# VHH binders against Proteasome assembly chaperone 3 (psmG3), part 8

Target 1, 145 residues: Proteasome assembly chaperone 3 (psmG3), of Dictyostelium discoideum (Social amoeba) (q55g88)
Amino acid sequence: MNSLLIDSSNPSYDAMNNDNLKNSIEKNHPVKSKVLSKKINNVDTDIAISSFADAIFITISQNQKFNTWIRASKSDGILLDEPSYQIDTLLGNNQDVLFSIYARQLIENIGETSNKSLMLSISITDKSKDTFKQILSTIFENKVW

## First folded at step 4 (VHH)

Design p29 (from c07b with Y103F; framework vhh_gefurulimab)
Fold by ESMFold2-Fast, scan of step 4:
Structure p29 (fold): chain B 145 residues (1-145), chain A 122 residues (1-122)
Amino acid sequence: as target 1 above (145 residues)
Amino acid sequence: EVQLVESGGGLVKPGGSLRLSCAASGFTFSNYAAAWFRQAPGKEREFVSAIYTGGSTTYADSVKGRFTISRDNAKNSLYLQMNSLRAEDTAVYYCATGWSYLFTEPDEYDYWGQGTLVTVSS
């Protein structure tokens, strides 16, 4: 885990409106973020990618009613000299193998250049291989790691 | 403009070793999983081994313990080290790359090399 060091945020004590508060929070919590909305196989797809100090947060939503939450992390030095990856479904449908496959592809790519973990929030209505390929391609064209 | 070019095939005696190479160009190789497949005369293309972008590997039961897949993203290259070769390893070997759902299905890969022949014969 790394600590973030920030230059002076200079919080205002005079009447702080919502924008001033947001600006202060953003200065104290620097984040590289990308947000995308596009049709993938004719399905509206929302993707958000954010980099924090020790984690990458990715949200993929084709149905904003129910999301599965998955944590993935790189585990090295415990087994042989090769990296190992752990994938845990924290909330939602833990029986859908497809969502763990998304998580595996993402954490493998993150783990290549970083030791940050992945928090994935995912809701996919089109479970085709083509949608899978298009979503991952879109994310990897918009990396924040 | 995407190209995958295999090299390293040839004639080897049973028990011998061979190293295959696959050079990728025209795309960001480091973003894609990569795999080796093989096809013997009269048979369908079968899965040999795959490697994720982060280096995790998977192998077909028939080659596990004998073959080692590896990649060098800086050189845009994929490798297959083949040890303890058997007559049944004789096939044309293909490298493939793409966004693979199951890793073991040929139809999941978008880009393929032309293949390199490996003959294991006394």
Scores: ipSAE 0.294, ipTM 0.648, lowest interface PAE 3.4, mean pLDDT 81

Design p30 (from c07b with T104D; framework vhh_gefurulimab)
Fold by ESMFold2-Fast, scan of step 4:
Structure p30 (fold): chain B 145 residues (1-145), chain A 122 residues (1-122)
Amino acid sequence: as target 1 above (145 residues)
Amino acid sequence: EVQLVESGGGLVKPGGSLRLSCAASGFTFSNYAAAWFRQAPGKEREFVSAIYTGGSTTYADSVKGRFTISRDNAKNSLYLQMNSLRAEDTAVYYCATGWSYLYDEPDEYDYWGQGTLVTVSS
C-alpha cells in the first residue's frame, strides 16, 4: 500500500506544479503516433509517424547508417494567392532531389488541413518510383493529421 | 472502380475562355496530386499543369499566365480555367492523378480520363 501523504495547503502551488508537468509531457510526447514495419520491393522499411502540438515528425528508414533531415512548412503564396511551401535540408544529402520530393508530397498533404510543420528523417536504399509510391501510400493510409 | 471523367470542352474563338472539369470517383482524391495533359493531332501528349494535395501549382511555360488549375476535394473535382485561348491550344485535354514524382511525366500518373476535345478556331 502506498501511503501517499498529500500535503497541500496551497492549491495554487499544486496547480502550478501540475501545469508544469502537463506542459512538459505535452511538449516532449506526441499526441498521436503510429509505427509500421513493412517489406517494400523486398526491402525492410520502418516508418514512424508522430503528431506533436506544432509539428509532424516522420521517419522513413530502409538502412540504419545515414539519415537526411528535412524541415518543411507552409507559408503564404502571395504571388498567386496560392499556398506556398518551404523545404529545407538541415543535415545529410542536400543534392538528392528525391528526398525533397518526399518532403513536398508530405507537407502538401499536411498543409491541406493543418498549419503544422514537418520534420522528415529519411534513409532509403531503393530510389525507384514504385518504392516511392508504396511508401507514400503507406503513410497516407496511416495519417495522424 | 477508379474513374476520371472530363467535361467542358468545345469550340471557342481565339481570345475566348473555357473551363474544364474532371470528376473523380472510386478513390480518396484528396490524397493524390492531379494534372492536366493535352494532345494535339499528330503530336505527343504534353504537360499542361499540375496541382499538389496542398494546393501548390506548376504550369508549362506555354500556358503560364493564361491557364489556372484548381481542385475541390469536397467535390472530388479538378478544374482548368483557360483564358486567352489560341489556335495552338487546340487539343484533347486529359486529367490524371497519382503520386507525382516528376510532375510533368505521364508515367508518374496512375489514373487517366478519356479526354475532352477543345477546338480554338474562328
Scores: ipSAE 0.274, ipTM 0.609, lowest interface PAE 3.4, mean pLDDT 82

Design q01 (from c07b with E105R; framework vhh_gefurulimab)
Fold by ESMFold2-Fast, scan of step 4:
Structure q01 (fold): chain B 145 residues (1-145), chain A 122 residues (1-122)
Amino acid sequence: as target 1 above (145 residues)
Amino acid sequence: EVQLVESGGGLVKPGGSLRLSCAASGFTFSNYAAAWFRQAPGKEREFVSAIYTGGSTTYADSVKGRFTISRDNAKNSLYLQMNSLRAEDTAVYYCATGWSYLYTRPDEYDYWGQGTLVTVSS
């Protein structure tokens, strides 16, 4: 998905771009944060997990170039007995179903105990089921929600 | 020590209802997707229904509208409410858990119960 120049859903971006004020992004510090670096299925993998007031930010990187950015949240609008989730690719590869599956697993887990949205920045070179399971296990062992 | 134990199977007449339960122990159930599969005599194990950690569900076309999957993470339990049962629903029903990549495939699940028999007959 492309077409996103500035994500104005983040208050830091709104203040910086709309008011042209000297605002520090540091005003939106995470409430809780964890950073991990490890080899997963022999691939160097960097994972960062941060909890903010209204959002969980997760970065998963197996390369240091281009990441796909995905936003996920519990569906608003029509209230149903079972929860519904919206997943949007904001920037990057919108044709790879795997990244949406990562986002779905993460937002479902977050959604069980929280109403926070997910912002996922992801770059995966090993698309195997084993790497998928190891990455999710690592994140779930390091929850900030 | 991971264990999944199914219960609630039995003999029921066509049009009747049954509620299956699956009790999980030895792991953090709330971190895993869970599913029900079934196997009729002489057939392969087929997908019935799955539920993600946050409660989103999916169903096989053959059971959609008749079966309801649910979970209780505080009790480490998975359920399948089976309504409007048909003779073709006769099978051994299996509980499974894992981090589902494609929730309809048996090989996506790490842990399995031993099964509970459901017989739909007059």
Scores: ipSAE 0.254, ipTM 0.598, lowest interface PAE 3.5, mean pLDDT 81

Design q02 (framework vhh_gefurulimab)
Fold by ESMFold2-Fast, scan of step 4:
Structure q02 (fold): chain B 145 residues (1-145), chain A 121 residues (1-121)
Amino acid sequence: as target 1 above (145 residues)
Amino acid sequence: EVQLVESGGGLVKPGGSLRLSCAASGFTFSNYAAAWFRQAPGKEREFVSAIYTGGSTTYADSVKGRFTISRDNAKNSLYLQMNSLRAEDTAVYYCATGWSYLYEPDEYDYWGQGTLVTVSS
């Protein structure tokens, strides 16, 4: 059978009502979301947490102009005795260890009960240890996983 | 009131085993990284092992392959299984919790009172 000739004869007909397209659309919508605004160490802090089918999206903002974007995930594919996590800075400051520590604490907590990945958007004015603890405590008290 | 209470320390012969336990109360243990540190006579507190909330672990080179750290968040408990014990493992063992498991004691906010482990023939 010549699949190239079949494609050229009417390639778009079956694609319009394909169940795979419907499944792709359904996977892109959030299942659960929480949004909260509070003062943390006297700084206005906005936190948004959204759960999708395969990912958790977390935004932390303290009124900065630009956010650092970080993706974190649990290792998959090979049988491991102990869990392994990967953290990648996609946009922003690749050399700021603090933002990677935020991402690591979050993905480790997510990984305890879920196989979902993390997309973190973070902008922090107060880089103190106290603000770090309060932000993470607030998120963990408002889990969507 | 935040409290960490260690137990399981004692006297053991070289090559023996001990299991240390740490019971946490007064806070949400599952939100914190947890670690074991030890202090031998005349030395500073040194890192032994740590575990993140999701179960990722790290070990000091001196204990790697002999000690196993684990946690039970439902029981608010941290454990250290110590195998193939050596005289140089003799120390007071402390459990600690914090937001990061960097190797410095300053990274940890809450500490237990310690439990003595003596490895002697």
Scores: ipSAE 0.059, ipTM 0.453, lowest interface PAE 5.3, mean pLDDT 79

Design q03 (framework vhh_gefurulimab)
Fold by ESMFold2-Fast, scan of step 4:
Structure q03 (fold): chain B 145 residues (1-145), chain A 119 residues (1-119)
Amino acid sequence: as target 1 above (145 residues)
Amino acid sequence: EVQLVESGGGLVKPGGSLRLSCAASGFTFSNYAAAWFRQAPGKEREFVSAIYTGGSTTYADSVKGRFTISRDNAKNSLYLQMNSLRAEDTAVYYCATGWSYLPDEYDYWGQGTLVTVSS
């Protein structure tokens, strides 16, 4: 997905187009997206959050060379008194349990109000608990679900 | 700014029931896991139960089947329904919340509410 392209050829025209695009996204567009850039523990961190019909896509990048891709979802139809969640590493480092913890925190929150699945693309260089807390706080302050 | 205030503790007879409440303020409660811990006189603080943001729960073996944890995000509240109470359940009960799924790793704690189970 690439809802990030804006034509900057003319300031007056761009200002008018920004108003029209914002109204379309808020009222009639099927995708809601937020893109954030923030320094977390002195590390540049890029976060993108997008809501689609059946899925939430979240990208977290501190090193933009290669990300690990993780899919998370509620139970595939097993009816339990309490919700159940599945987490699968699709590409990249499946030895780092921290990425699964990020995915679980996110899918549990999404699952509270939605049946959408999560596709998480993650690359973290600072694996501290403080960075973990700041990244999740930033995402939860900017939900699209 | 984050505050957790427990209530609902008191004296109850063996076999009785109590419902504890924890009121959260100063943060978006729905974004965080929450848990109950207890500390009996002369013992270490121990895990009782946790509930995660999506509604999944865990219980200590000593309370499983007798206690039920629940949350109401619209009311910023956490609850513990305690049934079939025993003298060994006598303790100060604490609510906790934070980013950790490990039992001992919560960021914020209440001041506790006393539960006494005796005749």
Scores: ipSAE 0.101, ipTM 0.415, lowest interface PAE 4.0, mean pLDDT 80

Design q04 (framework vhh_gefurulimab)
Fold by ESMFold2-Fast, scan of step 4:
Structure q04 (fold): chain B 145 residues (1-145), chain A 121 residues (1-121)
Amino acid sequence: as target 1 above (145 residues)
Amino acid sequence: EVQLVESGGGLVKPGGSLRLSCAASGFTFSNYAAAWFRQAPGKEREFVSAIYTGGSTTYADSVKGRFTISRDNAKNSLYLQMNSLRAEDTAVYYCATGWSYLTSESEYDYWGQGTLVTVSS
């Protein structure tokens, strides 16, 4: 399984919060990370991918407490733009839909404000890893202004 | 109001078993990861076990094979089944919840007040 961590050097971002999460992942899952570097809204952003049991962690750190994000629902396997629960029931069958939600919300959060803190934890399989990479790359490249 | 309340602590003999419960209220428990931590008198707090919303679990090496963490989202509850208890397991046990099941205290937003477990003959 893989972990995804977004790290930022923008003065508007709280690098310490990102480092704390990254250090926690490394302490509990000391595996080699893979880094994908992208430019988002003229900010150099490093996305670190690590193996992590069956979970994926996505984080954007600001000097604020965590804000609640829109979560996927299993009710019909469709992407929802409203807070929902039962996220784990979606992970087994439609992980690509779940990852699309998180990637889109993550990009919106980066573009919208520097006052948000976001951490997402998602279970991922080997198959979903490649799908997630493809979706995330497509979304990021489409949104890089 | 967000609240986590632990129960089930008590005195048990070495080699015995005990089941702890944590009741969550004031928020949607099923949306969060949950964990058990413990703190012995005069010692620092340490990680015991965590469970993700999907049921994936992590255990400290000192409790692997002896303790089992589980959750019941319909009842907004978290459990810790403790078997083969040792004197070294004597501590106040805390329930915690947050966005992640990582073993760092900083990853958990809400904490209970604790329940005492004493392993002694």
Scores: ipSAE 0.000, ipTM 0.126, lowest interface PAE 15.6, mean pLDDT 56

Design q05 (from c07b with T97A S100T T104S E105R; framework vhh_gefurulimab)
Fold by ESMFold2-Fast, scan of step 4:
Structure q05 (fold): chain B 145 residues (1-145), chain A 122 residues (1-122)
Amino acid sequence: as target 1 above (145 residues)
Amino acid sequence: EVQLVESGGGLVKPGGSLRLSCAASGFTFSNYAAAWFRQAPGKEREFVSAIYTGGSTTYADSVKGRFTISRDNAKNSLYLQMNSLRAEDTAVYYCAAGWTYLYSRPDEYDYWGQGTLVTVSS
């Protein structure tokens, strides 16, 4: 028996409109955040991970002046036999497939346990597979979802 | 210690079915993409199917519509349901896991099983 469970078990309860305001405020503030700085293959790498109510924001920076911004989300297709994911490059280098691969790996991992979307800001100097694996490993060791 | 162990291989007649399993241990399986590869006698190791962390799948053209890949992260397991088997499906089947750029390339995977033999023969 739990008082919160008892409250939530009343299906006819009309929630106060101020709960919508609280939810809006919570969506504008990260509920969990982690910031990391480390050298990956001798390149200074800054990673920030923030979880909001309906979104995950990840920034990956390797001493570049320009970032590529990518949005990724779990899409609701007409067929629900398997999950599908949408990846959109919003700003920056939309021809570099590597950045879309980073976004896909991240959103698929998020989508396994959550319906939160991903906003990825990325600038990578070292495009090697080893750097890719180390960056993903660092993020997965520091999940906020 | 990271380990992948395959099971479910055997002898089956053309048109038959087999279900392969791969048990993962020693790592957080749910963080990894996983795949099945096969190697026929005297041939190179080739891609069969992959499943991403979120459940999206991809298949080699030769197996589309006949094979189904799936995963159960609670059981740390990967599966391959093989239907309408053909003589050319005869091979040692390997499971693999990794963080990969190109899911169809064997050298992109970090962890490999020992393989399980599938023989399709009358």
Scores: ipSAE 0.219, ipTM 0.567, lowest interface PAE 4.2, mean pLDDT 81

Design q06 (from c07b with S30R N31D T58Y L102F; framework vhh_gefurulimab)
Fold by ESMFold2-Fast, scan of step 4:
Structure q06 (fold): chain B 145 residues (1-145), chain A 122 residues (1-122)
Amino acid sequence: as target 1 above (145 residues)
Amino acid sequence: EVQLVESGGGLVKPGGSLRLSCAASGFTFRDYAAAWFRQAPGKEREFVSAIYTGGSTYYADSVKGRFTISRDNAKNSLYLQMNSLRAEDTAVYYCATGWSYFYTEPDEYDYWGQGTLVTVSS
């Protein structure tokens, strides 16, 4: 079979399945990804940051058992002339205002240059202000947006 | 080095307007929330307005509808447009930047300017 001569460049196959293939790759595989592991205030902290076609995924973990999942997005104006941001706790602890503050800082930063949403998976043992600032500093030094 | 430099203060009559500017240098300004605080003689530093990196704005009740905060990340600058000024607005105005749990708390901000004096008097 001479598939090597006909299909080696694969333009016909790409033309037929290009949208599905691109959509699958862009949605299921990160365009950019960074993974960091370090001690912050003597607590092992794992941070993963991935950019997909329409979303930024961030995982912050100091406790692997109890992650809170938060979705944040730039809202369409509802009687506001300024951009508004919606933050929703999907799973886990919805009473911890600190996690919403993390999500807010992150989505505001993403929203400055992008229309991508944020999916945040967060588990924090050290809820101090210093840990908060060090985690945000680490993320902003390693942007994928 | 990290610097915040305010300008635009001055003497203005009640009902007048002023535009304050804050020039940031020595750090990635676009990554930080920014705020204006003021301090009148004999009292503590009080919150005036804040702007997050994505453009969300917050105002103290005393200035809502009169003041507008804005930022220009390409110019590393923060602005405060002050309209309908009152004698009670007389204070030294400071710009501040940082990542804060509570944007209204002065001790939450990492960097501060030296201040610019605004005097509202007839």
Scores: ipSAE 0.282, ipTM 0.669, lowest interface PAE 3.5, mean pLDDT 82

Design q07 (from c07b with N31Y S100T L102I; framework vhh_gefurulimab)
Fold by ESMFold2-Fast, scan of step 4:
Structure q07 (fold): chain B 145 residues (1-145), chain A 122 residues (1-122)
Amino acid sequence: as target 1 above (145 residues)
Amino acid sequence: EVQLVESGGGLVKPGGSLRLSCAASGFTFSYYAAAWFRQAPGKEREFVSAIYTGGSTTYADSVKGRFTISRDNAKNSLYLQMNSLRAEDTAVYYCATGWTYIYTEPDEYDYWGQGTLVTVSS
């Protein structure tokens, strides 16, 4: 109810029918999610995005054995003139600043329209700026917030 | 076609104010960090201020408290409000945007405007 987001659980190939489109738009699920697989800079990349009541869960995996877990959140109103963001590495590689940069970009985008926090599970083999740009663009084109 | 177009530069006396604007087109501006840089004659391009996609800002020490950066994603626009201008603020001001690791580094930005001249003199 009152949801403007279309859930990934609804088949998109039937959306050209007005009744199916209306039903897809009005259908409300407890969790909104999107899952996709794509070759980015010739590396297989799996991305999952899920929206919960107070959090966004994002998983990014490039055929790695272990993921780094990062929590990110927006200020609760401490700064009136501008927002503030906190990023914490909970588990995994805390020596790689790149993973925190991914989390920063994601929480900043989420924070523009929402107060939901981010839980990021990330495993990246290609640390190039091009891969960074393509992964974030893919997520932003498929956001559930 | 990707474009950034600056406007609002001009001549102003010390202590005065100016508001610079940067209009973005040909790409999804809201996905990118954006920044202002400036270059005085005979000097390297220096960082002025940056704004992240969610509105967090950072400022060079030389302008903190005097300049305010802001963005309007619905209008694909970036702004710089400059107050208490000094002679040393005289420079060509550039807007820049991109996928950025270190917001203070010019080489981190993918797209640049042509620049707008700001002259602070009596």
Scores: ipSAE 0.167, ipTM 0.531, lowest interface PAE 4.4, mean pLDDT 81

Design q08 (framework vhh_7uia_1)
Fold by ESMFold2-Fast, scan of step 4:
Structure q08 (fold): chain B 145 residues (1-145), chain A 123 residues (1-123)
Amino acid sequence: as target 1 above (145 residues)
Amino acid sequence: QLQLVETGGGLVKPGGSLRLSCVVSGFTFSNYAMAWVRQAPGKELEWVSSIYTGGGSTYYEDSVKGRFTISTDNAKNTLYLQMSSLKPEDTAVYYCATGWSYLYTEPDEYDYWGQGTQVTVSS
């Protein structure tokens, strides 16, 4: 999804003034994008990683039609001399702790070098630790931050 | 090339304290978690505590919360475990390990282990 271009054939797009058009292009085009499709533990896995001006967008899909959407960000509120992270499930399954672990690991890595937030779209059928490790390794080998 | 060396173990009385150290060579701390894992005689490996070296985030097994503190000195490539209020049940070989996330709580999720240091808590 993050590899898609702004649809300039849309009639509403043509109605924009020059400043609105420029601002929309700058907001919605990724600075850098990676798209990968491979089998992880014999399950077809699609991974898309895109860096935008203020956010990193990551999609992880394993042959499911509905994804859980999670927003993660680094908080500047320092308690106990540690960085704080906010993890919000926006849509889908908020009872699956594994999806929160994916989001927390990713935002911690992003937060080490960047103040960008994370938008994660995730659908995992194989919840094993081996698949977890392989997916995270694939993402960290293909960073856009 | 990658090597982890644990030191600081020994014999202590119940209620005592010890500080374990793990010196890492051939490794960069960035993008990894460091952990302490222990094995009591005749028991399985048990994850004790982990830390994310880039952010300082820590995670502890319930039985050691408030008694143990995990920390790093990134300039020295050294991981520490400060142990206080030690109990006989803490008797084990303590291993230093590396991983991808401080949120891993199973020993099999950690790579590149040291040789271990013996901690014995007895009167």
Scores: ipSAE 0.012, ipTM 0.309, lowest interface PAE 8.4, mean pLDDT 78

Design q09 (framework vhh_surovatamig_d1)
Fold by ESMFold2-Fast, scan of step 4:
Structure q09 (fold): chain B 145 residues (1-145), chain A 123 residues (1-123)
Amino acid sequence: as target 1 above (145 residues)
Amino acid sequence: EVQLVESGGGLVQPGGSLRLSCAASGFTFSDYAMSWVRQAPGKGLEWVATIYTSGGSTDYVDSVKGRFTISRDNAKKSLYLQMNSLRAEDTAVYYCATGWSYLYTEPDEYDYRGQGTLVTVSS
């Protein structure tokens, strides 16, 4: 079986229920939060970054109706002084490698100074490398970890 | 401790094929995204392809789309690059690396880059 709890377990946890997972994370007050709105390559881009007790929540939106939800976390490696990372897409129709690349860059940076996991909600219209670099630069200039 | 060992390079004629292999050890291979990157003589590092942990997600530089296929075998801790329809401009040292190249242009920006394997496409 996968790492998700079976529905018949009590208590059961459905990690595929994006709304319930988000609501559970939001019930904890954020330690620090930043919200930004910026034009990147002439596309309106909304970025929200929140630090919770055990997680960093990042939302990136470029005027799309549907966000892809990705969870990223440190995993157990053979070499304990060298971190490894697990990335899971929880909700989304397309396997867009770019969204996983966003998640990986973010969790690697978070992992340099923190043991918190990442929950990423992402919706990107401009898939260029330049937009990718500008979005990451904006986030890294506004760290909450 | 951590090792990536590339193999499979060689001399091949234009239009030919080669399969590169990378053997990984000393870390939990299945937890890492893996990439192939290359450097032609006198040129900078160029990202070629990335495959993510599940093996279902891949991405390629435009110049190799339809010609190259990246794959992985997590049980064998191995990464592969099947190269078809090779061109003279594919001549380079090919490196196995953890990570990907949306931001990375230098070898030092990759974790655990291997020693490389030379691919020469020439008549």
Scores: ipSAE 0.011, ipTM 0.175, lowest interface PAE 9.4, mean pLDDT 75

Design q10 (framework vhh_brivekimig_d4)
Fold by ESMFold2-Fast, scan of step 4:
Formats: C-alpha cells, sequence, structure tokens
Structure q10 (fold): chain B 145 residues (1-145), chain A 118 residues (1-118)
C-alpha cells in the first residue's frame, strides 16, 4: 500500500475495508488494467491499458506534458461489405499522422476479437519506427482484450 | 516466408507519373494491411501510404496526399502506388511493407528506385 495516499484520520479510510463498498467499486472499475514504465530508445515511456465493458483505454506518455486524445472504433455489419475503422482526434493541436497510425493499428488489433472502441491518449517525443514498433509490441504483450 | 517484390520504378522528369507494383507471396495477402515506405539517399525510411485489407480505407503522408494513390488487388496478391505530379524530393528507393510500415516491418531489401530529375 502507498502510505502517502492513506490517512488513518480520514473518515473514508475505513470504507476501504467495507466489503460492500469494495464490491461496488470493483464492479465500476476496469475489468482488467496494466500499467508499465520502461525506457524505449532511451526515452522514459509510461503505458497504461484498461479494459471497460465497452471500451479499451490506452495512454502512452514519453516525458511530454500535452497529450493528443484519439477515439477509434470499428464499423462493420449489415451496411458494409468489409470492416471499416473510424478515427477521430478529440483534443490536441500537434496531431501527427503517426498518432493516427498508432490508433489505427491498435483498433484493428482490438477489432479482431472485440467490438470495443479505443480511447487513446498519446504523447510521443521519439517518432522513430523503432520506438513505434517497441511501444506497440509492449502493448500487444500486455493485452487486456 | 513472406516475400515482397517491388517493380515499376524508373527515371522521370518533374511533373511526371509512375505506377509501382508489389507482388506478395508467403502469407494470406487479403488478411493484412499493406504499406509503401521510401528511403531517400542518405536519409532514414519515410512512411508514404497504407491501405486496409479490403481497400476501402487509405492513409497518406502529408507530403504525398493528393498526388499519390494506393490501391490493391487481393485476387492477384498485388499492391500498387500511382504517383502523379512527381517532385525531385520524391527520389528514393520505394519498398512495400506488410502491415502499417512500422509494425512487423517486412519488405524487400532491393526496393524499386524512383528518380525524379530534369
Amino acid sequence: as target 1 above (145 residues)
Amino acid sequence: EVQLVESGGGVVQPGGSLRLSCAASGFTFSNYAMSWVRQAPGKGPEWVSSIYTGGSSTLYADSVKGRFTISRDNSKNTLYLQMNSLRPEDTALYYCAKGWSYLDFDYSSQGTLVTVSS
């Protein structure tokens, strides 16, 4: 436990030991979640992956303050002869075609086994092919879908 | 073993056109997105364009958008790049790649040379 985040004088502290409250919290939290930090091409990289009922949330951060938020979803079924993917940049001024490629690659992989959408928060300082490959490999080795 | 063989390169003047082809074998071509990547002399690889499995969705680098068109023929296991309004800065070895140019990079080491000069 992180003692800096826990205060025994906090009125809600004991609530963390209540089974009914824990059960309610667990039902509303991600089904699966993974967080990892490592150096990729000598750049500190933080990756968080969370699976919810209808969405996969992925954050990728490389020592950068501003993140670009991208939503991606699979469109298939009756109206289309083949799978289609919609990618929308929701927030961010320095959007790069590379960020769309990250989102596209991730949603295609998610869409192979799931109908969940993707919410991607991304900030990349190293835009090299090597970093792109390593980040995606790391995520695919830690799938929550 | 994945094999990708590029062709269609050549020498053209600025403003000219070329059509590149990539013959794929050793994998189920229709199940994979495909990409074009180029490498100019003395520079690193640059992603150019990608196309989804069915061909309905395409992506282009800003430097080629509106000038280049990527397409595929899944019945022939062939990827194409139609290049119009060519510029000297388009001079490069062009490679086709299985996937999104960065993930699972697998392309011919030979490529096809495109030279744009007057």
Scores: ipSAE 0.000, ipTM 0.226, lowest interface PAE 10.8, mean pLDDT 75

